# VH-VL binders against q0aze0: the designs that were tried, part 406

Target 1, 268 residues: q0aze0
Amino acid sequence: MKIILVNNRFKENTEKKAQEIAGQLSALNVEVIIDNGLDEPYAGTVDFIMVLGGDGTMLRAARRYGQRAIPVLGVNMGTVGFLSNIEINELAEYLPLILREEYSLEARMMLEVAVFQQQSLLTRVFCLNELLLRSNSPRMLSFALEISGQKLEPYRGDGLIVSTTTGSTAYSLSAGGPIADPQLDAFIVTPVASHIINKRPLVVSPEREISLHLLEEREAIIGIDGQIKMDFGAENRVLIKRAPHPLLMVNLKAKPFFTSIDRSLQRQ

## First folded at step 19 (VH-VL)

Design KK54 (framework fv_bermekimab)
Fold by ESMFold2-Fast, scan of step 19:
Structure KK54 (fold): chain C 268 residues (1-268), chain A 123 residues (1-123), chain B 107 residues (1-107)
Amino acid sequence: as target 1 above (268 residues)
Amino acid sequence: QVQLVESGGGVVQPGRSLRLSCTASGFTFSSYGVHWVRQAPGKGLEWVAAISYEGSNTYYAESVKGRFTISRDNSKNILFLQMDSLRLEDTAVYYCAKDRIYRSKAFYGMDVWGQGTLVTFSS
Amino acid sequence: DIQMTQSPSSVSASVGDRVTITCRASQGIKSWLAWYQQKPGKAPKLLIYAASHLQSGVPSRFSGSGSGSDFTLTISSLQPEDFATYYCQQDNYRPLTFGGGTKVEHK
């Protein structure tokens, strides 16, 4: 068995904990590759990915490895999040189940985001939560949203979010988007501070292709999962579609999504 | 310099065929949808046809549907309009025009135009 | 097909005048309307796209407004080079359709 350990070098000295876990796994005849974010993603074949950290570390792991159809387990090392399944102090108890492949998998859709300048592909990235287009100045944006060749009325405002269902509880929620069952495949398109009062979030088939471009030159940014930031101008165009493979998330412990969401809404 | 140059116009007899060409330079032709627009002498502009950037989708005005065929050769940067069963009312200057937005499945305005090529008829 | 009706068909104006041209669609086209300028013997030139957005290099005296079915092109202070024929064009529906044109002539 070969396992990638993904950790966050910026939080709680996770590098040392990753080394400890790598030693424990190596003692059980598991080959370990450590990914602390400093190097390119590991290019070889691997059987399992263990993410040590919070939701942010999981988002990075999904971007790097999510398209390989490899089981990914989130192991929380501090503040509880939505994307981790077990706590670090539970790892020893669940490790035999991991090694025997005695777990279930939940498929989570991902976005494929391609940013162009003319025919030149500037970047292609995969993400688990969302793409955010936003103004990077006091001026509002004017932009076109195209869905499978159909033009909507131009958007005017601070920006737009194109989210997965997993991302429905992230930035899309803050901008007024719906809470979606993460087992459903759909794009959620949520405007950010639209100047058109009746501009509502859209729930769109994941088979559709979404594209965005600015209708006038403005200072804008595209953000991917809150971690990647790129300048976006009128010469740029972004194309969004469902990624070829979902992220395969490992379930070792039941996660009551609807109970958690209901509790959160009651507290508000 | 971004430019489009039409050719192939001339004097034809009614009922015959004619093929127009439009050669593109100065931009990535294969990334843009392109249009044919005509203008009869002393009259207004009339949209004739368009083709998607990859060549998969073609669109026609009702007046030419079934008689005209739009096509493109992205390897040679050339747009074509094959005009069959020509009628006197097809007399016009034919312009080719580039759509504004690249890799789009929709149209957003025509920002670059050729100089036009005249199609007319003899008695 | 979407019918685009322009008015007036012709307008006589002097340098410095404010010129207003209107375009009406037979049904709603959102904001997906372009305006073109054409001088005699020349190809059309794009002035405005998406109803109100000025094409690069076009002077700021040109402006567009409207949405749905009613649209306006305004030239705030007519210059000698602005005597031309102006066309609106919708790109919300296929086939694309042009208005009949408005000729801006010398008084």
Scores: ipSAE 0.803, ipTM 0.916, lowest interface PAE 0.8, mean pLDDT 90

Design KK55 (framework fv_bermekimab)
Fold by ESMFold2-Fast, scan of step 19:
Structure KK55 (fold): chain C 268 residues (1-268), chain A 123 residues (1-123), chain B 107 residues (1-107)
Amino acid sequence: as target 1 above (268 residues)
Amino acid sequence: QVQLVESGGGVVQPGRSLRLSCTASGFTFSSYGVHWVRQAPGKGLEWVAAISYEGSNKYYAESVKGRFTISRDNSKNILFLQMDSLRLEDTAVYYCAKDRIYYGKAFYGMDVWGQGTLVTFSS
Amino acid sequence: DIQMTQSPSSVSASVGDRVTITCRASQGIKSWLAWYQQKPGKAPKLLIYAASHLQSGVPSRFSGSGSGSDFTLTISSLQPEDFATYYCQQDNYRPLTFGGGTKVEHK
């Protein structure tokens, strides 16, 4: 068995805990690869991915490894979030179940994002929560949203979010989007500070293809899961579709989504 | 630099066929949708047909449906309009035009135009 | 098919005049309207796209406004090179359709 341990080396005690867990797994004849986020993703085959941290660390793991159809377990080491399943102090209790592969999997859709510059592909990335288009200056954006070949009324405002259902509780929520059951597959399209009163969030089929481009030159940014930032101008275009594979999230104990929402909203 | 050049126009007899060509240079032809637009002498512009950047989707004005066929060869940077069963009312200068946006599934305005090729009828 | 009605059919103007041309769609086209300028014997030139956005290289005296069904092209201070025929064109629905044109003539 080979396991990737994903951690954030910049959080206090996370690197130390990752080394402890790696030692424990090694003693059980498990090969461990540590991914602290600074190096290239591990290119070899693995059987399981264990994410030590909060939702941000899980988002990075999903972007790096989510398309490989490998079980991914979120182990919380601090702030309670939506993407972790067990607490770090529970890991020892659940480890035998992990090693025997005695757990269920929940499929979470991902976005495939392709960013172009002057007809050339700049990058293709996958993400679990959302793509954010936003202005990077005091000036509002004017941009086109195309859904499967149909043009919507041009958007004017600070930006737009294209989210998965998993991302419905992230930036989309802050911008006024609906809370969606992550067991549903859908794109949620949420305007950011639109200057048009009647612009509403849209919930559309995950089989739709979405594209965005600016209608005039502005300083704008594309953000992916809050972790990748790219400049975006009038010569750029972004194409968004459902990723080929969902993220396979490990369920070792019941963590009801609606209970997690209530807890998060009280804290926020 | 960025250029579209039409060819193939001429004098024809009613009921005959004619094939127009439009050669693109100075841009990545295969990334853009392209259009045919015509203008009868002393009249306004009339959109005739368009083809998606990959060539899989073709669109026609009602007046030419069933008679005209749009196609493209992305390896040669050429757009075609095959005109069958030509009528006197098809007399016009035919322009080819590039859509503004690359990889669009919809159209966003025509920013580059050729100089046109005249189709007229013998009398 | 969406019908685009352009008015007036012609207008007589002098250099320095403000010229306004209107375009009405037979049904809502959102803001998906372009404006073109055509000089005698030449191909059309794109001026405005998405109702109000100025094409690169087009002088700022040209502006577009409107949404839904009613649109306006304005030339704030007519120059000698602006005597031409102007066309609106919708690209919200297929087939794409042009207005009948407005000829801006010397007074």
Scores: ipSAE 0.813, ipTM 0.921, lowest interface PAE 0.8, mean pLDDT 91

Design KK56 (framework fv_bermekimab)
Fold by ESMFold2-Fast, scan of step 19:
Structure KK56 (fold): chain C 268 residues (1-268), chain A 123 residues (1-123), chain B 107 residues (1-107)
Amino acid sequence: as target 1 above (268 residues)
Amino acid sequence: QVQLVESGGGVVQPGRSLRLSCTASGFTFSSYGVHWVRQAPGKGLEWVAAISYEGSNKYYAESVKGRFTISRDNSKNILFLQMDSLRLEDTAVYYCAKDRIYYNKAFYGMDVWGQGTLVTFSS
Amino acid sequence: DIQMTQSPSSVSASVGDRVTITCRASQGIKSWLAWYQQKPGKAPKLLIYAASHLQSGVPSRFSGSGSGSDFTLTISSLQPEDFATYYCQQDNYRPLTFGGGTKVEHK
């Protein structure tokens, strides 16, 4: 068995904990690769990915490894979130089940984001939560949104979010998007500070293809999962579609999504 | 320099066929949707057909559907219009035109045009 | 098919005049309308796309406005090189359709 341990070296004690866990796994004859985010993703074959950290670390792991159809387990290291399944103090209890492959998998759709400049591909990224297009100045953007060959009325405002259902509780929620069951596959298209009263969030089939481009030159950025940022101008285009493979998330114990959402909303 | 050059126009008999070509240079032809637009002598512009950048989607005006076939060869940077069962009403200058946006599925305006090729009929 | 009706069919004007051309779609086309200029014996030239956005290199005296079904092209101060025929064109629906044209001619 070969396992990748994904950690965030910039959070206190996560690297030390990763080394400790790696030692425990090696003692059980498990080969361990540590990914702290500094190097290229491990290119070899692995059987399992264990993510030590919060939702941000899981988002990075999903971008690096999510398309490989490898089970990914989120192990929470103290930050509350939606993407971890067990707590670090529970790992010893569940480790035998991991090694015996006694767990279920939950598929989570991902976005495939391709960014172009003057017809040349700048980058192709897979992401779990969302792509954000946003103005980088006080001036509004004017941009075109195309969904599977259909043009909507041009958008005027601060930007737009194209989200997965997993991302419905992230940036899209803050911008007024709906809360979606992460078991459903859909794009959620949420405008950011639109100056048009009729611009509502859209929920569209994951089979659709979405494209964005600016109708006039403005200072804008695109953001991916809140972790990648790129400049975006009138010469750029972004194409978004469902990624070929979903992220396969490990379920070792029930995580009650709707109970967690209900409590969060009542807190306000 | 970005350029489109039409060829293949000429004098034809009613009911016959003619194939128009449009050669692209100075831009990445395979990245853009392209159009055929015609104009009868002394008349206005009429959109005829368009083809997606990859060539899989083709669109026609009702007046030519079933008689005209649009196609492209991205390896040679050439757009074609095969015109079958030609009628006197098809007399026009035929322009090819490039869509403004690359890798599009919808159309966003035609920013580059050829000089046109005349299709006319002998008596 | 979407019918595009331009008015007037022709307008006589002098250099320095403000010229307004209108275009009406038979159905709502959002803001997806382009304006073209055509001089005799020449190919059309794109002036405006998405109703109000100026194509690069087009002088600022040209402006477009409107959304839905009613659109306007304005030339704020007509220049000698502006005597031409102008066409609107919708690209919201297929087939794409052009207006009948408006000839801007000398008085």
Scores: ipSAE 0.786, ipTM 0.905, lowest interface PAE 0.8, mean pLDDT 90

Design KK57 (framework fv_bermekimab)
Fold by ESMFold2-Fast, scan of step 19:
Structure KK57 (fold): chain C 268 residues (1-268), chain A 123 residues (1-123), chain B 107 residues (1-107)
Amino acid sequence: as target 1 above (268 residues)
Amino acid sequence: QVQLVESGGGVVQPGRSLRLSCTASGFTFSSYGVHWVRQAPGKGLEWVAAISYEGSNKYYAESVKGRFTISRDNSKNILFLQMDSLRLEDTAVYYCAKDRIYYPKAFYGMDVWGQGTLVTFSS
Amino acid sequence: DIQMTQSPSSVSASVGDRVTITCRASQGIKSWLAWYQQKPGKAPKLLIYAASHLQSGVPSRFSGSGSGSDFTLTISSLQPEDFATYYCQQDNYRPLTFGGGTKVEHK
């Protein structure tokens, strides 16, 4: 059995805890690879991924490993979040179930994002929450949204979010998007500060292809999962599809989604 | 220099066939949808046909459906219009035109046009 | 098919005049309308796309407005080189369709 431990090197507590857990797993004849985010993703065969940290660490793990169809467990380190299943102080209790593969898996859709410049592919990334297009200046953007060959009325405003259902509680929520059950597969398309009164969030089939481009030159950026940032201009295009594989999230204990939503909204 | 050059026009008899070609240079032809637009002498513009950048989707005006076939050869940067069962009403200058946006599923305006090739009929 | 109706069919104007040309779609096309200029014996030239966006290299005296079914092309101060025929064209629906054209003629 080989397990990847994903943690955040810049969190001193999580780094020490990752080393402790690696030692415990090694004592149980489990091979452990530690991924603290600094090096390239581990390229070898892996049976399980354990993410030690908050939602941000899970988002990084999903981008690095989410397309490999490997079970991923989120272990919370004391921060309230949506993407963890157990707390760190519960790990010892659940470890025998992990090693015996006595758990269920929940599939979470991911986005495949391709960014082009002058007909050339600049980058292709996978993400769990969303792609954000936003203005990087005081001036509004004017941009085209195309859904499977159908052109919508041009958007005027500060930007647009294309989100998974998992991402419905992230930036899309802050921009006025709906809260979606993450067991549904759908794109959620949420305008950011639209200056057109009747621009509503859209819920779109995950089989559709979405593309965006600017209709005039502006300073804009593309953001992915709130962690990757790229400049975006009129010579650029972005294409968004459902990723080939969902993230396979491990369920060891019931964590009702709507209870997590109520808790999160109350903390605002 | 971004350029489109039409060829293959000429004088034909009604009921015959003619193949028009449009050669592209100065841009990545395979990344763009392309159009045929015609104009009868002294008349307005009429959109005839279009083909997607990969060649799989083809669209026609009702007046030419079943008679004209649009195709492309991305390896040679050439657009074709095969015109069968020609009628006097097909007399026109035929222009090829490039769509503005690369890798689209829709069309966004025609920013580069050829000089046109004339199709006329003998008595 | 979407029918595009241009008004007027011709307009007589002098250099320095403000010229407006209108285009009406038989059903809503959002803002997906382009304007082209054609001079005698030459290919059309794209002026405006997506109703109101000026094509690179086109003089700022040209502007477009409108959405849905009613659109306007404006030339704020007509220049000698602007005497030409102007066409609107929708690209919201296939088949694509052009308006009948508006000839801007010397007064």
Scores: ipSAE 0.791, ipTM 0.909, lowest interface PAE 0.8, mean pLDDT 91

Design KK58 (framework fv_bermekimab)
Fold by ESMFold2-Fast, scan of step 19:
Structure KK58 (fold): chain C 268 residues (1-268), chain A 123 residues (1-123), chain B 107 residues (1-107)
Amino acid sequence: as target 1 above (268 residues)
Amino acid sequence: QVQLVESGGGVVQPGRSLRLSCTASGFTFSSYGVHWVRQAPGKGLEWVAAISYEGSNKYYAESVKGRFTISRDNSKNILFLQMDSLRLEDTAVYYCAKDRIYYSQAFYGMDVWGQGTLVTFSS
Amino acid sequence: DIQMTQSPSSVSASVGDRVTITCRASQGIKSWLAWYQQKPGKAPKLLIYAASHLQSGVPSRFSGSGSGSDFTLTISSLQPEDFATYYCQQDNYRPLTFGGGTKVEHK
């Protein structure tokens, strides 16, 4: 059995804990690879991925390993979030179940994002929450949204979010998008501060292709999962589609989505 | 440097066939949808047909549907229009034109045009 | 098919004049309208796309406005090189359709 331990390079507690866990697993004849985000993703075959940290660390793990169809477990290190399943102080209790593969899996859709500059591929990334297009200046954007070859009325405003259902509780929620059951597969398209009355969020089939480009030169950025940032101009185009594989999230402990939402809304 | 050049026009008899070609240079032809637009002598512009960048989707004006076939060869940077069952009302200069946006299934305006090739009929 | 009606069919103008050309769609086409300029014996040139966006390299005296069914092309101060025929074209529905054209000629 080979396990990747993903931790946050900027959290000394997670690095120390990753080393402790690696030692425990090695004593049980489990091979361990530690990924703290500094190097390229591990290229070899792996049986399980354990993410030590909050939602941000899980988003990074999903971008690096989510397309490999390998079970991924989120272990919370003290930051409240939606993507972890157990707490770090519970890990010893659940470790025997992990090693015996006695758990269920929940599939979470991901986005495949391809960004082009003058028809050349600039980057291709996968993400769990969302792509954000937004103005990088006080001036509003004018841009085209195309869904499977169909043109919507041009958008005018500060930007747009294309989100997975998992991402419905992230930036899309802050921008006025709906809360979606993550067991559903759909794109959620949420305007950011639209200056046009009645531009509402759209819920779109995950089989469709979504594309965006600017209709005039403006300073804009695209953001991916709130962690990757790139400049975006009129010469750029972004294509978004459903990723080939969902992220396979490990369920060891009941974590009902709607109960989690209720608690989060009460904290506001 | 970005250029489209039509060829294959000429004088034909009604009911016959003719194939037009349009050769692209100076841009990545395979990334863009392309159009055929015609103009009868002294008349206005009429859109005839278009083909998506990968060649999967083809669209025609009602007046030519079933008689004309649009196709492309991305390896040679050539657009074709096969015109069958030609009629006197098909007399026109035929332009090829590139759509503005790459890797799109929709159309956003035609930013590069060829000089046109004339199709006319003998008595 | 979407019918595109341009008015006027021709307009006589002098250098320095403001010229306004209108285009009406038979049904709503959102903002998906382009304007082209054509000189005798030449291919058309794209001036405006998406109703109001100026194509790169086109002088700022050209501007477009409108949405839905009614659209306008304006030349704020006509120059000698602007005497030409102008066409609107919708790309919201297939088949794509052009207006009948407006000839801007010397007074």
Scores: ipSAE 0.818, ipTM 0.919, lowest interface PAE 0.8, mean pLDDT 91

